VH-VL binders against UPF0304 protein MJECS11. Designs and how they scored, part 8

Target 1, 168 residues: UPF0304 protein MJECS11, of Methanocaldococcus jannaschii (q60310)
Amino acid sequence: MLSKIERLILANQYKILKILENTSEYDEIIKILEEGYEIFYDEILGHIFDELPESEGQFVLDILSFYDIVVEPYKQKNPNDHEIINHPYSYFKGFDGNSETKYMAFVRFLIEDQKKFSFVAKYAKKTDNFNSHFPMLDKYRKMVELWESKYNKKYDLKREEILDILNA

## First folded at step 23 (VH-VL)

Design j6 (from u5 with heavy chain S30D)
Fold by OpenDDE, last read:
Structure j6 (fold): chain C 168 residues (1-168), chain A 119 residues (1-119), chain B 106 residues (1-106)
Amino acid sequence: as target 1 above (168 residues)
Amino acid sequence: QVQLVQSGGGLVQPGGSLRLSCAASGFTFDDYWMYWVRQVPGKGLEWVSAIWYSGRSTYYADSVKGRFAISRVNAKNTMYLQMNSLRAEDTAVYYCATEYEDFYYMDVWGQGTLVTVSS
Amino acid sequence: QPVLTQPLSVSVALGQTARITCGGNNIGSYSVHWYQQKPGQAPVLVIYRDSNRPSGIPERFSGSNSGNTATLTISRAQAGDEADYYCQVWDSYTYVFGTGTKLTVL
């Protein structure tokens, strides 16, 4: 799983931590890495999540931008548009914490850590911190695809265009 | 009371330029799309141009594309139409208009201003 | 792209019902709006989104849209209804007006 170079680098990093923290708690990890006991790697790497590719990150940024820049401002200006307001996808619901964990985590990072997408951020409580508890990836992909292909990813959308995307 | 008041029309020679103004009052100007529509005397209505809330996006009829420029200064509640390279066929009454609901129509109109292009 | 065709003129007797048509290929798939214009005045929206009436417009004005024809109906016609009427649609960020109809009240 890990190359010798990777193991060496990690082992050295833990050795540094050992010195800095004046502890022996890393001795076993160092030994595992130096000896190459792969069966225990998960114990070491378990807190390292799978990578979210750049394209998927951009996708998340796109859907959040759609909601934050297009949908939310529209709702603010048109509070009596009940068709849009009551639309099942009138607000960003997040991603499924079970099957779309990487996406959910990224959303949380963007909103909580980077303090982005302030208009979407207000739904944190309503959405269980952007855990939709239901797969949303496909729906959002359809929305973004329609937004891009039909409306050239414009932000100056009119009502019917917004509704069209929400119905994607 | 919501109203649009226009100015800037007049007589100009072919190839000349004019700038029309449309001053808005009675509503939050920067919340709405704005439009220009023209009408040749005795003829029908023709859409000329549209501009987004902030002015970031503009749209033009093919007949005026490249010659006319729509703009707005939201701080002044005013929209403009810069008309360059004017032609005889541009002679018309020009109306500014706006829409409240973003349904692709015009529900508030200015009083119109006559533009005459003639030698 | 869409072409909206209206009759040049329509006549109606006082108190009767006038119907002004706006023809277009598959116009029923569009949202049609109607404007009234009296001589020397700016147009006034009288119907939006096929059948909706703006505030201040009498209930005598109604609209429908299906197939290839949109229709503006003016019941109990009054002398003040004499005007030009235009239908309008939006398509691909282009606003298209009909050719206009002169309504005469007899």
Scores: ipSAE 0.016, ipTM 0.565, lowest interface PAE 8.0, mean pLDDT 92
Fold by OpenDDE, last read:
Formats: sequence, C-alpha cells, structure tokens
Structure j6 (fold): chain C 168 residues (1-168), chain A 119 residues (1-119), chain B 106 residues (1-106)
Amino acid sequence: as target 1 above (168 residues)
Amino acid sequence: QVQLVQSGGGLVQPGGSLRLSCAASGFTFDDYWMYWVRQVPGKGLEWVSAIWYSGRSTYYADSVKGRFAISRVNAKNTMYLQMNSLRAEDTAVYYCATEYEDFYYMDVWGQGTLVTVSS
Amino acid sequence: QPVLTQPLSVSVALGQTARITCGGNNIGSYSVHWYQQKPGQAPVLVIYRDSNRPSGIPERFSGSNSGNTATLTISRAQAGDEADYYCQVWDSYTYVFGTGTKLTVL
C-alpha cells in the first residue's frame, strides 16, 4: 500500500519522465497511481526490494574484510600451510541464493559494482558468483562474533587466531 | 643455518637506558614474529615483548610497559629492544627469539645478553 | 592470566621415566609448550602444542595436557637430560611461563 503523498510523488516523477522523454508510455502508470489501483502496484514497485538493514550490511562488510584482509593475504604468504589452505572455510563462499538472497546480492554489488575486496573477487567463478548453495549466515556470524569478542576485530592476527576463527 | 645473534648489553645505572640488538640470518626475517624473553640469573623465564612480522603491532609485559620499546628493521634483518628508565629489577639475561608456526611459542633463540642495572 | 606451577625439582634414575607437571586452573584449555634449558645456554623448545616434538627432539620426550595439569614425560632418562624445564602458555596476548623444574638424573 502507498500513501497519498507517496502516490503523488511517484506520479509527479513519472509526469516529469513523460515530458523529458516526450512519450505517452507512462500515462497508464500515472493513472494507476492517481486512482490508487493497488492491484497493479507490483508492476511499478516489483523491482524495489526489501531493505538490508544497516547492521546486516556491516556484518557482510566485516566477514568480507576478514577474508580479504586477513585470510587471503595469509594464504598468499604461507603457501605451505595446508591446514589453513585446505580448511573447509579457507575462502569466502558467498551466501545461499535460495535462503540468503539479499546477502548474496549485496556481496555481488560490493564486488562487481563497487569493485571492492579484490582478493575475494578472484573466487567469483569458483563460488558460482558467491552463491554458496547452502546457508552460510550462521557460520559467518559465529566467525565475526569470535573475531570481535576474542580478538577485538584485529587484522594483525597470528596463524592460530585465524584458524580459531575459521573453526568458529 | 638459522641464527639469532644478540648485542648491546652491559652495565647501566638506575634510570639509564640501553638498546639491545638481535640480528637474524638463515630464514626470511620479515615472515615471522619476534620476541624478547628475560631471565634473572638463577631464576625463571619471563616474557618481555613481542612484535608483528611487519612491525605494525607490538606487545609488552606489564612490568616493562611504558619503559621498553620493541622494533624491527626488516631490511636489516634486525630487531631491537630500547630499554629506558631501567630499574634494578630489570637486571637479567635477555634473549631474543622467533616463532615459525605462529602458535605462540619460541622455537629459535639467541645466545642471550646480560643487562645489569646497578648503582 | 593463568598461573603455572611446577615442582621445584624432580629426580630420576638413569634409564627410568621422569614426569614433570605444570599445574594451572583449566590448563587443559590452553596449548602448552615446554622448554629445556641447560646451564649457560638458551632455552630449547622440546614440546609444542601439548604433545608435538620439534625436529631433532628425541622420541623419549612426550607431552600431555588435560584438566588442570600438563605433563612433560621423559622416558629412558639420560645424563644429558639433566636441565631446567619450563612450561609456557599464551593468553590474551601475554606469554606465561611456569616456575621451572630442575631435573636431576641420578
């Protein structure tokens, strides 16, 4: 449902587009908004997704930072550390495309659109563009929680600290 | 051959300063943490300080915080311990050490340097 | 910080088994390391992470850690094993050594 104010704002925006593009293609949308035909709102708002809360956004940034700044550089510097390299969570696997879609999409945005987390970015193909195909949210939350509570979210971590977090 | 060679010890009056050096060879110096551990003659071991392989992070025992400063110059394969405001209780043999696996232990040690603080 | 308590001295007959304990509240939750130190020498790591031997350390040296006690075991004691032994743990970016044990081989 949209308020009258929201409908007015949206209708006016489409009226502006109509003028700018010199087209009549927005006339029906404008009519739907002005008359309040809610059944057709999905055609207008369907591409507007639910918000990812700030805290969850920060969480995603945190876990990506852990992998990009801590884990990946460590593996590069220590190629013979097979325990870390072969660890089941030695690289960022993304989020589940079925149950954690908003998180996966945000990761893709950060890496593909904003060009962030370059060391994690190299795993795009390996991870099916950061679709883990199984839930990862709880695992990452445990990792970040341990990283924060036990190691004060420090980036200068020793090997055992990295391993401890991976085992979270 | 992996080796840590120490220098810079000696006799100093209370309130004085000394700087210890630890020169490393036989391994990639900037890949590993370095440590200082001291031992009062006839007594046990006491950890003094630790430094990150890049030198970005340093750690100290409470007994030396604010007085001692650990540092390293990776280009010279050398670690230092600047000791200021020395006290009689700082009298000890000081060892430098390194750690290969990063599991919070010391697996290579220097030969030790005696520091004597006395009036 | 944990407090690590060791016996002041332990004696063992030649060829017998020596056991040096390191006591601490819930020490079993820590990774314990052991060092050997002979007179006038720097310490030498003999056991790391409770039960692992560095290269060059004889199989006679073994370690265990559970509950409130870590133990360094030296089987078939030799005269050359006479030394001071220290346990050590890490906690909250501090390194804690035990009080040390003098091992005498009779």
Scores: ipSAE 0.016, ipTM 0.583, lowest interface PAE 7.2, mean pLDDT 92
Fold by ESMFold2, last read:
Structure j6 (fold): chain C 168 residues (1-168), chain A 119 residues (1-119), chain B 106 residues (1-106)
Amino acid sequence: as target 1 above (168 residues)
Amino acid sequence: QVQLVQSGGGLVQPGGSLRLSCAASGFTFDDYWMYWVRQVPGKGLEWVSAIWYSGRSTYYADSVKGRFAISRVNAKNTMYLQMNSLRAEDTAVYYCATEYEDFYYMDVWGQGTLVTVSS
Amino acid sequence: QPVLTQPLSVSVALGQTARITCGGNNIGSYSVHWYQQKPGQAPVLVIYRDSNRPSGIPERFSGSNSGNTATLTISRAQAGDEADYYCQVWDSYTYVFGTGTKLTVL
């Protein structure tokens, strides 16, 4: 439900756009907002999603940072460490596109739009652009929680500490 | 026989345009990121541009950003570099390259093509 | 992005050992790769990930990387080793090449 003030602001914005673009395409939207036809609000708001909480955003940044700063550089320096290189969680797999869509979308935004996490980005093909096709939230939370609780999220992790986190 | 075969290049006036092509064979082209690297005659190597395996994202050196456009058509196993608003400083041999065995180093290179920007 | 500085030229007597350096702030934290380029040819990878040889590269080519310096070592230098040599790192979606070194075999 939009408040009367919110409806007034939106209707005025659409009236301004109507004039600037010299178009009638906003006439219906203006009437929906002014008359309060709530059943149609999703046509106006459906592409505006709830916020990703700051703590969930930080969680995604943490797991990406673990792979990009710790795991991938370690693997480059230690190409014969087969226990780590062949570990089931040796690379960032993404998030499930069906059940974890907002997390997957945020990963794609961080990599493609913000151009961050360049080592992780190399796995885009292998991971179907970071769609893991399987829920990963619980596994990544265990990894990040152990990294925080045992290792204070430090980046200069030893081999055994990396394995400990991968095995979380 | 993994190889990259380049075409295009030549002499062009300042402000003009050229399109370079890089045709791949002997490997699954749409699994690989592709790169352009250039070398001014008598000088060192300079990275120019990169494109994802899918073409979904592209990257450019600051010196060419806004003037050059990298693209690929995976159905043709071919990558392109569209070069616009060319300057004398763009005169170089242009190489295409890819990371074939593993990431972060280029182990497969095209033969190079000369672009000369001169009036 | 890191700056990779190489000496402009290095000379080595036939049969002796050549060392080509690649200097950069904390370059030891990167994986360093090396290319050989002969006149009129595309570069050829000779060392990857600091110290590994691709197939077909003689064992007399070796590499190391620590602190602020990576080094390409060519033992028992041959006339055919005369070329330009470039170090390289990958950083933040970009390729960074060293300034290049001309190796002359006397």
Scores: ipSAE 0.688, ipTM 0.879, lowest interface PAE 1.4, mean pLDDT 94
Fold by OpenDDE, fold request of step 25:
Structure j6 (fold): chain C 168 residues (1-168), chain A 119 residues (1-119), chain B 106 residues (1-106)
Amino acid sequence: as target 1 above (168 residues)
Amino acid sequence: QVQLVQSGGGLVQPGGSLRLSCAASGFTFDDYWMYWVRQVPGKGLEWVSAIWYSGRSTYYADSVKGRFAISRVNAKNTMYLQMNSLRAEDTAVYYCATEYEDFYYMDVWGQGTLVTVSS
Amino acid sequence: QPVLTQPLSVSVALGQTARITCGGNNIGSYSVHWYQQKPGQAPVLVIYRDSNRPSGIPERFSGSNSGNTATLTISRAQAGDEADYYCQVWDSYTYVFGTGTKLTVL
């Protein structure tokens, strides 16, 4: 639902557009907003997605940072550590495009738009552009939780600490 | 068997344009990031641009942003570098390269193409 | 983004050991790669991930990386080793190259 204030603001914005573009194409939208026909709001707001809360955004940043700053550099420095190299979670797999779409989209935004996490970016091909095709949220949450609670979210982790987090 | 063969380049006046090509063979082209690196004669190596396996994402050195465009046609196993608004300081041998091994180094290089920007 | 500094030139007598350094702040935290480039040729990877040799590279080539210095070591230097050498790291979607070192074999 939209508040009366929100409806008024949006209606006024469309009225401004109507004048600027000298068109009647917004008349129906304006009427929907002024009359409060909620059933048609999706036609207006369909491209506005629900927010990804700050805490969830930070979580995504954390797990990507863990892989980009800790795991991947370690693997590059230790090519003979097959236990970590071959660990099932030795690389960031992305999020599930079906059930974790917002998270996947945010990852793609961070990597493609903001040009962050350059090590993780190399896994785009392997991970179908960071679509894990399987829920990963819980696994990553456990990893980040352990990283924070047990290792104070430090980046200079020892091998055994990295492995411990991967096994979370 | 893994090979990159370059073409294009040559002499161009300042403000002009050139297009470089890099044809790949001997490997699955669309599985790999591709890169351009240039070298001013008698000077060091400078990374110029990178492109994702799919061509979806591209990266550029600050020195060429807005002027150069990297692209690829995977069906043709070819990568390109469109160079516009060329400057004298763009004069260099340009190399295409790839990470055949996914370890953040370039282990496959083209033969290089000289680009000379001069009036 | 790191800055990789190499000596401009290094000289080595035939059959002796050459060491080319690549300095950078905390470069030891990076995986360092080395390229050899001869006149008129494309660079050739000679060391990857600090200390590994690609196929075809002789055992005379070795690498190390710790602290603020990576080192390419060429033992039993041959005339054919005379070339420019570049260190390289990956950082922030960028290939960062060292300034390059000209190795002369005397």
Scores: ipSAE 0.860, ipTM 0.933, lowest interface PAE 0.6, mean pLDDT 95

Design j6 (from u5 with heavy chain S30D)
Fold by ESMFold2, last read:
Structure j6 (fold): chain C 168 residues (1-168), chain A 119 residues (1-119), chain B 106 residues (1-106)
Amino acid sequence: as target 1 above (168 residues)
Amino acid sequence: QVQLVQSGGGLVQPGGSLRLSCAASGFTFDDYWMYWVRQVPGKGLEWVSAIWYSGRSTYYADSVKGRFAISRVNAKNTMYLQMNSLRAEDTAVYYCATEYEDFYYMDVWGQGTLVTVSS
Amino acid sequence: QPVLTQPLSVSVALGQTARITCGGNNIGSYSVHWYQQKPGQAPVLVIYRDSNRPSGIPERFSGSNSGNTATLTISRAQAGDEADYYCQVWDSYTYVFGTGTKLTVL
């Protein structure tokens, strides 16, 4: 349910768009908003998603930072450390596109739009643009929680500390 | 045989445009990021531009941003550099390159294409 | 973005050891790569990831990287080693090249 003020603002915006684009395509939307036909609000608002909570955004930043600042540089310096390089969680796999969609979308935004996490970005092809096709939230939470509780989220991690987090 | 073959280049007036081409063979082109690097005669190497394996994202050196456009057509195994609003300082040999064996270093280079900008 | 400073030129006598430096603040935290470029040719990778040789590069080429300095070492210098040499790191979606060093074999 939209407030009357929200409906007024939206209707006025669509009236402006109608003029700027010289189109009648917004006439029905304007009427829906002004006359309050609530059954159709989802069709207007369906592309506006719920917020990603600040704590979940920070969690994604943490796991990306772990891979981009700690794991990937370590692997470059230690190309023969096959235990880490061949580890099942050796690279950031993304999030499941079906059940973790908001997390995957935020990763894509951070990498493509904000141009961050450049070492992780090299895995875009391998990971189907960070769609892991399997739920990853529980694993990444264990990794970040161990990194925080045992290592105070420091970036200067030794080999054994990295492996400990990967095995979380 | 893994190979990058360049074409285009030549003499152009200041303010003019050129398009460089880089044709790939001997590998799966759409698995690889592609790069342009240039070198003013007698000077060092300067990275110019990068493009993702898919073409989804592109990157530019500040010196060319807004004037140059990198693109690729994966069906043709070809990358391009569209150079607009050319200046005398853009005079250089332009190389295309890729990271073939692994990331973060360029181990496959094109032969280079000279672009000369002068009136 | 890091700044990679190299000496403008280095001279070495035939059969002696040449050392070409690449200076940068905390460059030891990067993986450093080295290219050889002869006149009229594209660069050729000679060292990757600080100290590894690609196939076909003779063992007399070696590399090290620690602190603020990466070093390319060429033992038993030959006339054919006379070239320009560039160090390189990758940072934030970009390639960063050193300023370049002309190696002259005397």
Scores: ipSAE 0.683, ipTM 0.876, lowest interface PAE 1.4, mean pLDDT 94
Fold by ESMFold2, last read:
Structure j6 (fold): chain C 168 residues (1-168), chain A 119 residues (1-119), chain B 106 residues (1-106)
Amino acid sequence: as target 1 above (168 residues)
Amino acid sequence: QVQLVQSGGGLVQPGGSLRLSCAASGFTFDDYWMYWVRQVPGKGLEWVSAIWYSGRSTYYADSVKGRFAISRVNAKNTMYLQMNSLRAEDTAVYYCATEYEDFYYMDVWGQGTLVTVSS
Amino acid sequence: QPVLTQPLSVSVALGQTARITCGGNNIGSYSVHWYQQKPGQAPVLVIYRDSNRPSGIPERFSGSNSGNTATLTISRAQAGDEADYYCQVWDSYTYVFGTGTKLTVL
C-alpha cells in the first residue's frame, strides 16, 4: 500500500525520467500510480525489499569478521591443525538461499560490491556463492553470542577459544 | 600438465590499446582465480589485477584502475587483459598466474609477455 | 597496504648459509611466501605460509616469520641458487611483493 503522497512523488519521478530519457515507456507506470491501480504496484515495487534491521546487519558483519579476521588467518598459519581445518564449521558456509535470503544477499553485497572479507571470498566456489542450502542463522547466533559473552569479541583468540566458538 | 600460455604483447604508442591473452590447460579453469602481475625490466614484481573463478568480480591496482580491464571466457579456458590509455610506465613483462594448490600464493605462472609503450 | 622491504643484494660463499630478509610492520601477522626468479624466467615458489616447502624444493630452503621480519634461509648455497628472491603477502584481494633481493653466490 502506497499513500497518496508516495504515489504523487513516484509519478512525478517517472514523468521526469520520461522527459530525460525521451521515452514513452513510463506512461503506463504513471497512470497506474496516479489512478491507484494497486494490483499492479508489485510490478513497480517488486525489487524493493524491507530494510535489513541494523542489529541483523551487525550480526552478519560479526560472523564474517570472525571468519575473515580470526579463523581463516589462523588456518593459514596452522595448516596441520586438522581439528580446526576439518571442523564442520571451519569456513563460512553462507546462509540458506531459500529461508535466509536477505542474509545471503547482504553477504554477497559486502563481498562483491563493497569488496570486503577477502579471506572469506575465497570460499565462493565451494559454498555456491555463500548459499549454504540449509539454515545457518541459529548456529551463527550461538557462535557470535559466545564470542561476545565469553571473549568480548576480541580478535586475538587462542586455539582453544577458536574451537570453543566453532563448537558453540 | 598444468600450464598457462600467454600471447598478445608487443610495441604500442602512448595512449594506445593492447589485449593480452592467457590460455590455460591441464586443470579445470573455472575453479580458479586468475591474476596479472607485471615487471618493469630490471625492477620488481607488481600485482596488476585479479578475477574470480566465475568472472563475477574483478580487482585492480590503483596504477591501472579505469584503464585496464581483466576478463575471462571459461568456455575457452582463456583470461584476457584489455589495456587502454597506455603510458610509458606500463612498459613491462606481463605474467598471468593462478593459485593452483591452495590460496594466497601463486604457484603456476605463464611465460611472460613483453609490452613496450613508446612513441 | 603493507610495504615489504628487502635488501637490494646479499652475497654468500659457496656452501655457506644465506639469509634474505623481508621487513614490514607486524609482518609476523601475515603468512609470507617466497619466490625465486632467474633471468628471463617467471618466478618459482620456494616457500609458502612462512616455512613450508612446495614439492621439489630442497630441504636446504627454509623460512621463518615473526615480529617485523620474515627470513628466507638457504643452507649450503649452490651456484644454481643465484637469483632474485621476492617475499609476498596477500592482503585485501591484492598480492603485495617485496622489493626483491639479488642473491650472489661467490
Scores: ipSAE 0.676, ipTM 0.873, lowest interface PAE 1.5, mean pLDDT 94

